Miniprotein binders against a7ua95r516to809. Designs and how they scored, part 147

Target 1, 294 residues: a7ua95r516to809
Amino acid sequence: ASLSLLSISDLVPDLQFIFFWMSNAIEILYFIQQKSPAYMQTIELMDDKAGSKESLLSATISANEEAMTILEEVIMYTFQQCVYYITKTLYVVLPGLLDCNPFGTEPSSEQCRRAAGVCVCAVCVMPEAVRRVVSVFQTTSDLLQQYQVHSEIQSQMFAYLFFFTNVSLFNQLIDKGPARGWFQRSRVLQIQASVKILLDWAKGAGHNHLAQKFFAKFCSTVTILASPPQQLSQMSWKALCAEHPSLKPVQLHRILTQYQLMAELGPLPIWQPSSEDEAYIYRTVDLLESFENH
Below, E stands for the ipSAE of ESMFold2; O stands for the ipSAE of OpenDDE; V2 stands for 0.75 times the mean of E and O plus 0.25 times the DockQ between their complexes.

## First folded at step 11 (miniprotein)

Design bf4 (at its last look DockQ between E and O 0.90; V2 from the best seeds 0.79)
Fold by OpenDDE base, look of step 11:
Parts: structure tokens; sequence; C-alpha cells
Structure bf4 (fold): chain B 294 residues (1-294), chain A 81 residues (1-81)
């Protein structure tokens, strides 16, 4: 019940502490990793009085390795906690992206309205539904920067968040799209425009490669659905598979079948799956993406 | 408000000592004013002074997670200063 009211802003106070401890653990781990060789060398340079040196070295190595392992666990735990809270917020706001009309005049965000002036920032000109999604990502970015989290961890976090976003949007579009009219060309164009705004943000934030990689399935689906019937009807199954390699045969088949129904096209032999793919188009278990495969 | 946290770790002495060391480092990096570690009869006691209540609470969550993972028993007390 309370999840519908949860904004990313409400989570910031708790997230700040998680990010703080994550950053600290990373820093400590880094320092240990850097100092460990020097410390071992110092022990190696000590006079080997009565075999105590080897024992001390072994004990020190073991203790440091175990300490590093514990620190890695702290990092993983804090990372998972961050992702857990952020993805909960995304789960709430992502459905709005599919229903968004980016071509309409929507009021500016409440946050920017509190500033005494008309904010013309890229976020303020975004449709509200897109802005809410971008706000989650921007807040995450700001927190990562504020606590100077290592760049690799930042990349991993955004990779997961983009993955989660893609899976969520893709599954919703495939499952609910036909019933909600999201397969209609006009609606698809709205979705495409909304996603473009998000991708443009990701590009501006330095995450272009990750965004392109992890949004590939959703973008491919939207691209196919946005294609004019005249154009898409000329593309063979093999050509579509080659152009959209991120889609499984069962997914592509489902998209084309729903497109055919929506566009009131008769059966198109050119879209018939190859003999090689024929067995795979019936694997309904592979139709929706799993959140567990990351 | 600043707090004093007393953490008691029971279990394998080796694991408890290493865990205590990691907790010490985390607390020191967080700006704790004082961190004391005592080892007595296989029990490790860590006393952390000077963290904020909120920082301390999250540290305790981390410690609890680690305790569960490593199969050690952790008890703690928080005193407001």
Amino acid sequence: as target 1 above (294 residues)
Amino acid sequence: SKVRITIEVEGSPEIAEILAQVIRWLAEEAGAEEVEVRVEDGRVTITITGLSKRMAKYLLKIIKYLAEKYGVKVTYEIEEL
C-alpha cells in the first residue's frame, strides 16, 4: 500500500548512509590492497629468527585476505541495499513512462517550481512521467558522486538499474501492451520519444554504452512496433532477426504476431520463422525477461 | 546526537578478531572519536564512541548481516552521549 507514495526523495536520507558505508568500505579495501604488498615485503626483509618469519607472514597474509573478503561482503551488502531501494522506486515510476505523452504540455516538476524562477534545465522540460524516472537515476548519480564511490561500482550500479528498467519496461509492454493499446503506432511513437529522452539523459551522464547495451531489447521492440506497416512487411524473419539480435525468436514472433493483429495485416509468409527457429518460437518460458539473470 | 556503541562478538576467535578489525576500520573511517577492541576468553568487545545515531544504526545493520553470514553471535548496546 505505502509503495505507491514512495518517492526517491523520501529514500535519500536512508540511502545516504548506505552509500556512505559502501564508499568507506571500498576505500578501506583499496588501502589494504595497496599496502599489503609493502607490508609483506617488510616482513620478508625481517631477520628470519627461528622460523617465526614464515609463520608471521602466513598469518598476516591470511588475516589480510580474510579482512578483504569481509570488506567485499560489506560492499556487496551495501550495494544490494542501494539497488533494492532504488529499484523499488523505479518499479513505481516506470509504468508511467509507457502511458506518457511526451508531446503534451505537462507542468514542470514541483522541485524546480520551488526555485523562484522558471527553470529551463533539461529535466524541467521533460514530461512528468519521464522526469520521475530520470530523477531516480539523477539522484543515484548525485549520491554516487557525493560519496565519491569508485567508478567501477558506479558502472555496475547503473548497469543493473538499466537492466532492471529494460526488463520491467519490456515485460510490461509485451504482457500488457496489446490490452492497453501500447502497440498502436501513435502510442509507440510516444513511448519511443520518452525512451529517447531517457537515453539522452544517460548519454549526458556518461552512461551511453551501458544504456545502449541494456536497453537493447526494449529499444528493438519499440523500433519494430514504430515501423510503418509498408516497411516492416518487406522485412523477412531472417532480416529482422539480424537487425534485432537482442530479441529471442519467441519474443520477435510475439511482437510480429501482435503487430499483425494491430495493423490488420493478413498472414505474411515473409515473417515465417526459419526451420531452425521454429522450435524456439514456442518456448513461452523465454517470452518474458527474468530479473534473476543479472 | 553522538552515541557510544558496545558490540560483543561471540564465536570463532579468529573470525571474531578479524571482524572486529574490519569494524574498527569502518568506524575510524567514519570519524569515530574512539574505537576500543578487547579480546577476552574468545569474546571480542568493540566500543565505538562518537558516531551519529543514524550512522551507528546502519553500521549495526552491516554487522548483523556479517554476523549471520559468518555464523557468529553479535550483541550490541547503544548509549546516547
Scores: ipSAE 0.727, ipTM 0.925, lowest interface PAE 0.6, mean pLDDT 90
Fold by ESMFold2, look of step 11:
Structure bf4 (fold): chain B 294 residues (1-294), chain A 81 residues (1-81)
Amino acid sequence: as target 1 above (294 residues)
Amino acid sequence: SKVRITIEVEGSPEIAEILAQVIRWLAEEAGAEEVEVRVEDGRVTITITGLSKRMAKYLLKIIKYLAEKYGVKVTYEIEEL
C-alpha cells in the first residue's frame, strides 16, 4: 500500500505563526483577567454619587468583557486553524497504520513477539507509517511547548487529535476492511501492534488518559478481532456489549459478523442481539462515526 | 523583512473601537515597533509597523475572521520596509 508524501514538516513554517498568535492571545487574556479585580477595586474606592459609581463600574465591566470576548474568539479561531492543518496531515498518514507490518525485521520482531506475546517495536524499530503519525503528534507537542501554551489548551488539542485519529481509523476499518483484508487475524495483530506504539507515545508524552479515552472505540474493535475463537465464542451478546461499551450495537454487530466470516464460523446463537438492540443494528446511519462529535 | 500594515475598520463605532483595542494589544505583545490607532467616527484606522511579513499575514487572517464575526468591514494595505 502506498501513502501520500504530505509531511507535517512542510507545514511547520506556517503553523508556528498560528501557534504564536494563539499563545499571544492567551497571554493577553490571562493578563486582563488578573487586572480586572484590581480595576474593580479601584472603582469601589471612589466616593458614592447617585448612579455615578454604578454607571462607571457597569461601563468598565462591559468594555472589559467585550474585549475579553474578542480575545476568546481569537483563541478559538487560531486553535481551530491549528487543528485544521494538523488533521489534514493526519488524514493523509493514518490509513498507512492499517496496512503496515510493525514486525518487519524478522529477528527483531520475533524477539519482541516472544517476549511480550504482542510485539512492541517503538524502542528498536518503528515502521515508516507509524513514524509519520508519531511525527505529527510529536511536532504538535514541540510547537505547544515552544510557545508555552497553557496545559489545558494542550490537553484540548490532543483530545481533539486523538478523537480525530480514532474516528478516522475506525471508519476506515469498518468501511474498507472487508475489501482490504484488514479483518484477517495476522493483519489485525499487526494493526494492534502499530496502535500500541501510538499509545506508548501518548503515555510517554503525558497524554495517557486522553489516549485511553478517545481511542476506546478503535481499540475495542481491534481487541474483539484479535480475540481467539475459543474465548470469543463463549461470550454472549450482552456480555460483549458490557465489555465494549464504546461500541454502538450496529458497530458491534458488524464487527462480529466480519469476525464470523474471517474465522469461517457460522452465526452463533449466543451472539444474537437482545430484542432491545435489534432495532438499532439496522440503523446504518449509526455505523460510521462523525468527525464533529466531541 | 519588516512591513507596515494599515487597517481600516468601518461599522458600529463601539465594535470597531474595541476590535482596534484588541488588535493593538495583539500587535504590541508580538513586538510591533509602533502601533497607531486613529478614530474617526464610524471608521477606525490601525497602523502597525515592524512585524515580519509572515507575522503580519496571520494577524490579517485573524482580523478578517473577526470582521466577519462581528459584522464590520475591513480593508488593509501592506507596505514592505
Scores: ipSAE 0.769, ipTM 0.946, lowest interface PAE 0.6, mean pLDDT 82
ESMFold2 (binder alone), look of step 11: mean pLDDT 85; pTM 0.832

Design bf5 (at its last look DockQ between E and O 0.71; V2 from the best seeds 0.74)
Fold by OpenDDE base, look of step 11:
Structure bf5 (fold): chain B 294 residues (1-294), chain A 81 residues (1-81)
Amino acid sequence: as target 1 above (294 residues)
Amino acid sequence: SKVRITIEVEGPPEIAEILAQVIRWLAEEAGAEEVEVRVEDGRVTITITGLSKRMAKYLLKIIKYLAKKYGVKVTYEIEEL
């Protein structure tokens, strides 16, 4: 099936089994971790018949450690499989977030329309492009809850998904933004509104801290681009660096350069990088974010 | 539909036995009706009865991954009940 046709709903039947086995492996690991000390104490309390106790203890410890290691591998494997499938669906729907007009009238979601009447829930009033992205995250949340996955694993999964989303949106905006007109103030305001809806969802879902942390680069970029020329032209390079610490010097320089071109501003001396940052603004390898550093 | 899966693990006894134990735990936690483990001359045979076909298929994917990671040979048969 072409990646373009893959919805999160199509993956749910397979994902549910991955989540099931992940959850089971976590439960077993937790059980072993809790019982191992008590079991070791029981062996330690046994009569030491001719060194058999020490050998039994050592063998038991080793076997448990190896079993726990294998269970950790199961958890990591199943986690990676979940992330792999979920990120594929995100990859398909995320570009729509940059192109959507959240101020337009769009029909409510099909899921809520099947319920009796017009649903006015927060998801139903979302633009379709935003709703599609939120649906991926909500489905992930629902599956995690359904299978009672440990909270730490839930946090790690959302951290990665937000990371992935930020990298994807940031890279698309930096790379394709000028050509797509996404640097135009009107378009930037649409993007800003769409991202706000997503962040509001994340806040409502209990992931506010993670969302703020992992969307920082994209949000900083959008904030700069959404700034009126009169305001942004009064901010020095140093002030912008301090206000947007998530951006590398090369990234900030690129954003400002493209902003200048879009706004038809002449050269602004106050945006000139400091002598300390001058070497870094030419590091084009650091311009786009990498998916590998997480 | 429920299935019976028979898994054979060939490799170092220490790894094969521990892997078999983990597979047993996974199957039991999944609600398998019966799990049997047999150890013969460095070969471990695990028989799991009562899992759904889909659950069993994914468990086998996990087992294949583990087998590759730990350098053990795994073969399996699935019988529909």
Scores: ipSAE 0.754, ipTM 0.935, lowest interface PAE 0.6, mean pLDDT 90
Fold by ESMFold2, look of step 11:
Structure bf5 (fold): chain B 294 residues (1-294), chain A 81 residues (1-81)
Amino acid sequence: as target 1 above (294 residues)
Amino acid sequence: SKVRITIEVEGPPEIAEILAQVIRWLAEEAGAEEVEVRVEDGRVTITITGLSKRMAKYLLKIIKYLAKKYGVKVTYEIEEL
C-alpha cells in the first residue's frame, strides 16, 4: 500500500512471512550444527578439480562452514527486517506513555493514587496508550511462538525491543520533559504506574530479567523522580550513583536538577558530584542515548 | 496459488554454488514440491516448484539481499501454475 503502516496489526500479514523464513533458516542452521547428514551433499556443488582426500575433506568442511555463514546472514537479515518494522510501530506509540493517566478521576482511583505502593490495586486501568505498546509486544510474542523461533533469537529480539523502548522513553523524557511538564510529581507517578503495567506484562510473558536489564535507565530515572524530597535530599551523589549505575553523570545531574526545580528545594545545588564525575556532568553530547548501542 | 521460480546466479562459481545450496535448503524446508539446481556454462540455475506466490516473493527478497552481500548477480522469473 502507499500508506505508512502505524499499527502492528496492519503489519502482521507481511511480518508473518519474514518470521517464517527466519525460523526456517534457524531450523536448518541448527540441524547442520547438531546433525550434519548433508556433509557429503556439498561435494556435488564443488569443481571436479578437487585434489587429494585431504583437499576434498577440507573443501567439504569449508563449504559447510560457508553455507552456515550464509544461513547466519539470512537469520540476521530477517531478524533486522522484523525489528525494523516492529520498532517503526513502537516509535509511533511510545510517546503516548508519557502523557497518559493510568489512574481514573474517580474517588477510589484518587485514594489508591494517594496511598504509596498500591498501583497494583484493582482501580488501575490500562490506558489506551499502554494498550498500544503492549499490543506491539504481545503481537511480536505471538508471532515468535507461532513460528517456533529458537529461544535464543526470541530473547535477542525482546532484548532489542526493550532496549529501543528504554532509549525512546528516556530520550523523550530528558529532552522534552521540561517543556511538557513531565517532571512534575503527579506526572511522574502516572508514568511510573504506566511503566509498571508494561513490566507486569514482561514478567508474565517470561521476559522479566530482560526487562529489568534493558529498562534500567528509564526506571532509575522514574524512581529518582518519584522519591519523596526528604528522602532524596538525604542521599549523597555517591549513593545515588551506586543505586543507579545505569545513569551517566550528565544524566543523573540533569535529573536531579529537574527534581530540585520541581520540588522547589531552592536554587543552590543539593547534590555535590564527586571530583571525578565533575568533569562529565556538563557533557551534553552524552545526555541522550543512541539507538545504535545494542 | 503455487508458482515455479527460476533463479539464475551469475558470479564466482564457488560463491554461486554455495548460495544455490542454501537456497535449495531453504526451499526444501519450506515444503517446495521440487527443487532443481543445475550448473551449466558457468551459471547456476535454481528452479523451485510448489511454493505459494507470497512465500516465493519473500524468499526472492532474501535471495536479492544475499546476491548484493556476496557480489553475485541474480535474475529470476515467476510462473504461476
Scores: ipSAE 0.755, ipTM 0.942, lowest interface PAE 0.6, mean pLDDT 82
ESMFold2 (binder alone), look of step 11: mean pLDDT 85; pTM 0.829

Design bf6 (at its last look DockQ between E and O 0.93; V2 from the best seeds 0.78)
Fold by OpenDDE base, look of step 11:
Structure bf6 (fold): chain B 294 residues (1-294), chain A 81 residues (1-81)
Amino acid sequence: as target 1 above (294 residues)
Amino acid sequence: SKVRITIEVEGPPEVAEIIAQVIRWLAEEAGAEEVEVRVEDGRVTITITGLSKRMAKYLLKILKYLAEKYGVKVTYEIEEL
């Protein structure tokens, strides 16, 4: 069925219920965790009639621990379901970000056009492809706030979504970039501008640290590719490794090799991997990022 | 529309009762009008009244997930009120 037509707005009705139950489970878990010590103290203060107190305490502790474990499972299940639906939507809209020209005049979103006035909000001035990605994140944020989901769970969700986004964008850029011309400086600058808009949104939403952390690999790749040949050709392999520690040697080597081809540069001895990294640059299994390592 | 859900949980009493307790709490927090839990001969019956059909359906998805994870058998009936 046409995943291509699935907007985040179409998923909101289903997501609302998932967020509702997730929030409720978190609240119940928190409540039990807060009350459990007081309840245990109450049992401990009861008169020890015929050894029944220890048995009752043990049984109560065990029952509460099991209940909390089950609640944690409910939270994990609902969390995973949210992530599953949201990432499906991201999967559809993320490729558009790499093809986006943020410097072009694109029409405002249909959602803001329904308001009788020209909306000048930060989202309405975004390129359509960027706006679609931001809309997924904003809708997620709005739902998390609406259902008052615990801040730790909010952070975990955004961490995963940013991770997923980084892996998806990085893998697409490395795999398809050369063939699609995304390694051309003009295209890279467009990508860089689009990502900046997304990062600015994340900063405004209070997720700056998470965004910087989880987008580091993609941002490093874009930064290298956006660098002028004159500047990048003066940087040694070791300097590039130090400046871009999020990139594996095989990834950096691939990026530099493709950059060299695109810029029609001859072999640059200064980019030759160190003897220590030489074994790692051939580990093609490590070239693309895995979605499973989170 | 509001519904009445009757859930039967079959399995080890210790697991079934704890699952029932968690489902009770979830239903109560969700604004159920009435939640009853009955334990008879290793069978736990949960009756939830007053949830919306959509809320109830998702609660049943959660229950199904738990049932599969903990190896208990769950059956249910939904009645529209």
Scores: ipSAE 0.743, ipTM 0.936, lowest interface PAE 0.6, mean pLDDT 90
Fold by ESMFold2, look of step 11:
Structure bf6 (fold): chain B 294 residues (1-294), chain A 81 residues (1-81)
Amino acid sequence: as target 1 above (294 residues)
Amino acid sequence: SKVRITIEVEGPPEVAEIIAQVIRWLAEEAGAEEVEVRVEDGRVTITITGLSKRMAKYLLKILKYLAEKYGVKVTYEIEEL
């Protein structure tokens, strides 16, 4: 089978070995960095009788630097391999967030089934589409903790995963939203609620700052689309740009255009782009985000 | 299952020896029973004993990456113990 069909749980056996070697390399690099200053200080305290101290120090620094460079390559390679496989599973599950209804009764709601014999109530459970995404993030967090990966590397990994998630959701919404009905107000509110569940997971996992930073573009988009027409129609282009700095002019223009179509509004003079931005609202090359632009 | 890997690294001696040192460190930290590095006729040979088969195969994948990046030739044999 192809990687596009694999769940994160199917990949854990392979991911464990990649995480192991990444963590192994990080620990060695950290050890060398901690011991290197003490060794150099010992050399510097030695008598410099025949220039041996200076020569030994220079040779030691060069050898350590070359070995650390290769270790950094190993860490980078294994990190990229982890991210590659994890994002392949994210790519498969993320579109479901745009289609799910977090407020409805779900047949997979085990608590509703047990309590009522038939699921008629709206019991507060995580929707399946959200659960699939959270499972990828939680499994990643568990692996990072299991192998005691240094906190800086853990943050870098989640920064990339959140970046990837934002790009995937934003591009899908912008590109497929009209055909899928994702710009309808009730649908946008459902999307907003689903993403809120995901953001709550990120906050509880200690990644709130990263999630706020890297989800900004998608969250801004949903916030604008969820705004009541009476409120949004009173906000100028300049005010919208200031409130949503993560959006490029072409992106904001497209979002407002879709909003007008959904709400059956005519052109609003207050939404005219500034003269500076007018040159950029038709740059379709800037409309969608690159998965590799980070 | 546990394996023995015999690795030969051919290329610029300084690069080959540094790669061998990094591979030795990785294998030792991973709990290999024995790691031996020999330099013979300008060729670096690494023997690693006691890693699991899957651990060893991924270590060799890392080595192939390094070989491509640093322009050295790597050959190896895997023996099950």
Scores: ipSAE 0.724, ipTM 0.930, lowest interface PAE 0.8, mean pLDDT 83
ESMFold2 (binder alone), look of step 11: mean pLDDT 85; pTM 0.829

Design bf7 (at its last look DockQ between E and O 0.91; V2 from the best seeds 0.76)
Fold by OpenDDE base, look of step 11:
Structure bf7 (fold): chain B 294 residues (1-294), chain A 81 residues (1-81)
Amino acid sequence: as target 1 above (294 residues)
Amino acid sequence: SKVRITIEVEGPPEIAEILAQVIRWLAEEAGAEEVEVRVEDGRVTITITGLSKRMAKYLLKILKYLAEKYGVKVTYEIEEL
């Protein structure tokens, strides 16, 4: 099936099994971790018949450690599989977030329309492109809750998904933005509104801190681009670096250069990089974010 | 439909036995009706009865991954009940 046709709903049946086994492995691991000390104490309290106790203890410890290691591998594997499938669906729907007009009238979601009447829930009033992205995250959340996955694993999964989303959106905006007209102020404001809806969802879902952390680069970029020329032209390079610490010098320089071109501004001496940053603004390898560093 | 899975693990006894134990725990937690582990001459045989076909298939995927990681040979048969 072409990647373009993959919806999160189509993957739910397979994801359910992955989440099931992941949850089970976590529960078993937790159980062993909790019982191991008590079991060791029980062995330690046994009569030491001719060194058999020490050998039994050592063998038991080793066996438990190895079993725990294998369970950790199961958890990591199932986690990776979940992320793999979920990120594939995100990859398909994320470009729509940059092109959508959140100020337009779009029909409510089909899921809520099947309920009696017009649903006015926060998801139903979302633009379709935003709703599709939120649906991936919501489905993930629902599955994590359904299978009672440990909170730490839930946090790690959302951290990665937000990371992936930020990298994808940032790279698309930097690379394709000028050609697509996404640097136009009107378009930037649409993108900003769409991202705000997503961040509001994340806040409502209890992931506000993670969302703020992992969307920082994309949000900083959008904030700069959404700034009026009169305001941004008064900000020095140093001030912009301080206000947007998530951006590398090369990234900030690229954004400002493209902003200057879009706004038809002449050269602005106050945006000139410091002598300290001058070497870094030419590091084009650092311009786009990498998916590998997480 | 429920299935019976027979898994054979060939490799170092220590790894094979621990792997079998983990698989047993996973299967039991998944609601398997019966899980049998037999150890003979460095070969571990695991028989799991009562899992759904889909659950069983995914467990086998996990097992395949583990087998590759730990350098053990795994073979399996699935019988529909």
Scores: ipSAE 0.724, ipTM 0.928, lowest interface PAE 0.7, mean pLDDT 90
Fold by ESMFold2, look of step 11:
Structure bf7 (fold): chain B 294 residues (1-294), chain A 81 residues (1-81)
Amino acid sequence: as target 1 above (294 residues)
Amino acid sequence: SKVRITIEVEGPPEIAEILAQVIRWLAEEAGAEEVEVRVEDGRVTITITGLSKRMAKYLLKILKYLAEKYGVKVTYEIEEL
């Protein structure tokens, strides 16, 4: 089966082997790290010349360090393989977040609009598109716990998955938003509600700090787009940059341009970029984000 | 569906022996029924018995990655039991 058709549940049988070997290598590395002081004490107890003891200790330390380096490579390789397969499933399901209506079958349900700030009404249950994304995150969390992966590695994996999610959603919104009508205010409010469901999952799963850090660019974009025209028109370019430091000048400029079109606003003097930023608002090479973390 | 893997590592002796030790640790922690490492001047042979075929094939993928990374040559045979 092609990766473009696979759900996360179809990948679990293969992923469990990768998670197994990753966890296996982590446990061995942890054991060796705990034993290193004991090995050094054993060498120090040897009745030997200072030069001989120092030479033996140096050789032992070097061999342990080389073995630990190889184990770290195994961990890195298996980690990368896990995220490779998991992000392939994310890539397939993430676009649906931009098209779904978390307020039910009606794009702008009055019930959900009145629940400002907290989407808890019965009409705002988890839509299928959001459920598919949450399923990927939850399945990943379940595998990490099943194989007792150290919390540091679990955090690193979710940091990358949230990074990937942010880049994917941001790039699609910027690139396809005009053609798909995603900049209309009612649509932006639906997107905002869908993302809030993901953020609530991340908070409940113990990853709130990571989600706040790695979703910042997409969340800033949606926050700006969801702002009422009366409020946003009172914010200067400098104020917007300060409030949304995750957005590059070209990105902020593009978002404000789309906002002007949607709200039928003319150019606003208060949104003129600073002279420092003016050179950057046309750098289209900086508009879309890279999936490359290195 | 258990297998026996015979792995031969050719390269700098220090690297080949440390790589073999790491593979031994991984296999033993994974529950291999038997792991044997033999060192023959410039060549290291690792025999792992009792992993499932899927586990063994993925371990070999890890080994291929390491072999490329550390500049050693690796050959292997898989025998189904």
Scores: ipSAE 0.706, ipTM 0.926, lowest interface PAE 0.8, mean pLDDT 83
ESMFold2 (binder alone), look of step 11: mean pLDDT 84; pTM 0.815

Design bf8 (at its last look DockQ between E and O 0.92; V2 from the best seeds 0.79)
Fold by ESMFold2, look of step 11:
Structure bf8 (fold): chain B 294 residues (1-294), chain A 81 residues (1-81)
Amino acid sequence: as target 1 above (294 residues)
Amino acid sequence: SKVRITIEVEGSPEVAEIIAQVIRWLAEEAGAEEVEVRVEDGRVTITITGLSKRMAKYLLKIIKYLAKKYGVKVTYEIEEL
């Protein structure tokens, strides 16, 4: 149901079985791969008749390769199904990160609100919008651990989830930011703090490298918008491009023009694109990121 | 909540038999109580007994994916025990 897609906990019963079948297929594939070298060594000990050894080896390798190919398809399919369901929940909860105040005075739960006079913990101060996103990542991590999914597959899954998160947040910020007031410096600082909570989660979960890689574009955008106007106005277009290589020329130019408007700066010629980049700032097809970039 | 699922696979004999072998491995590793594979009249029939209804549902999704990918026809029946 559409209302149940708001919570990852409603999907756990279904996700458990998809994760189970994925892990099951991985175990079988690994077992077969271990036996292929051993079986080949056994075949070399069966040296009789000139043609029988070659024929047997060829048939054995072909049969195992066909079965392994089908198992790889099963793994790929179940992985895609996991990602599909998880990203549906992320799609619903990610926009809230751009609207929330991580510096808020209210605890995110009733128990934390009642205990605020006694003690305060990091969980008690996390905004509900951030908590919903962290819950998706944490639940995914718990399921991967519960079913003992190989670490390489776990990394691939979080690489995609972080990629999806970056694309979703970046596109909404660029597309809706001016109308929603998200380019105001106070809002940008709140967004920056909310993303830091996600980055801290990723670091604690052992995915710091992936988060740094896949959030670079969104983080660069927020860094620019969070910079003091005086500091940013001293930087040329060339310097800004060098400092933010993850941003395409059209993206950087759009961010800078919005910054000029929100900071009430006059035209700054030093932010004018170089002749090499000038054609690219009009490529609006390149403004938003594609969810298909891999 | 335990079920018996019967799957019939029609298509290239080599492909149908390899798919059936993979499905047998998946079901046995998952702890199915019984797995039977029969080959009759160019058709491969796989009977898996003792999976929960939910496990069988998601296994069937995998089987339908493979059928589409490899160009074989799959029909199935689910019997609650």
Scores: ipSAE 0.733, ipTM 0.933, lowest interface PAE 0.7, mean pLDDT 80
Fold by OpenDDE base, look of step 11:
Structure bf8 (fold): chain B 294 residues (1-294), chain A 81 residues (1-81)
Amino acid sequence: as target 1 above (294 residues)
Amino acid sequence: SKVRITIEVEGSPEVAEIIAQVIRWLAEEAGAEEVEVRVEDGRVTITITGLSKRMAKYLLKIIKYLAKKYGVKVTYEIEEL
């Protein structure tokens, strides 16, 4: 099946089992961690018959540590499998977010229409492209809750998914934005509105801090591009660096250069990089974000 | 449908036994009706009865991953009940 046809709904049956085993492994690990001290104390309280106690204790400790290590591997494996399938779905739907016009009247999702009546939930009123992205995150949230996955693992999963989303959107915007017209103010405002809907969802889902942290680069880029020329032309390189610390010098330089071209402003001396940053603005290897840095 | 899975683990006895213990815990927590572990001549055999076919399939994926990770040989048979 072409990646283009994969919906998160199609993956749910498989994801359910992965989430099940992940949750199960976490529960077992937690149980062992909680009981291990009591068990060791019980062995320590046994009559020391001729060195057998120390040997038994050492063997038990070693066996439990190894078992816990294996359980951690199970958790990591299942986690990675979940992320792998979910990110594949995100990869398919994320490009639609950049082309989305959230101010247009788009029909409600087919899924909510199948429920008898006009669903007025926050998801149903979203533009289709935004709704598809939110649906991936919501389905992930629902599965995590359904299987009562530990809160730390939930946070780690959303952190990675937001990271992946930010990298994907940022790289697409920087690489394809000029050619696609995404640097035009009208288009940027559409993108900004779409991202706001996603961030509002994340806030409502209890992931506001993670969303703010991991979307910082994309949000900074969109904020700069959405700025009126009159406002942005008054901001120095140093001021922009200070206001958008998530952007590398090469990234900021690229954004400003493309903005200048789009807005027909000509060269602006005020945007000239500092002598300290001048060496870094030519590091094209740092222009796009890496998926490996998480 | 429920299945019976027989898993054979070959390798370091110490590692195989610990893997078997973890598999037992996973299966028991999953609601397996019966879990049996046998250790004979450096081979560990785990028999799990009562899991659904789909649950069992993913457990086997986990086991295969562990086998590769720890350098043990795993073979398995699935019988539908």
Scores: ipSAE 0.752, ipTM 0.934, lowest interface PAE 0.6, mean pLDDT 90
ESMFold2 (binder alone), look of step 11: mean pLDDT 84; pTM 0.818

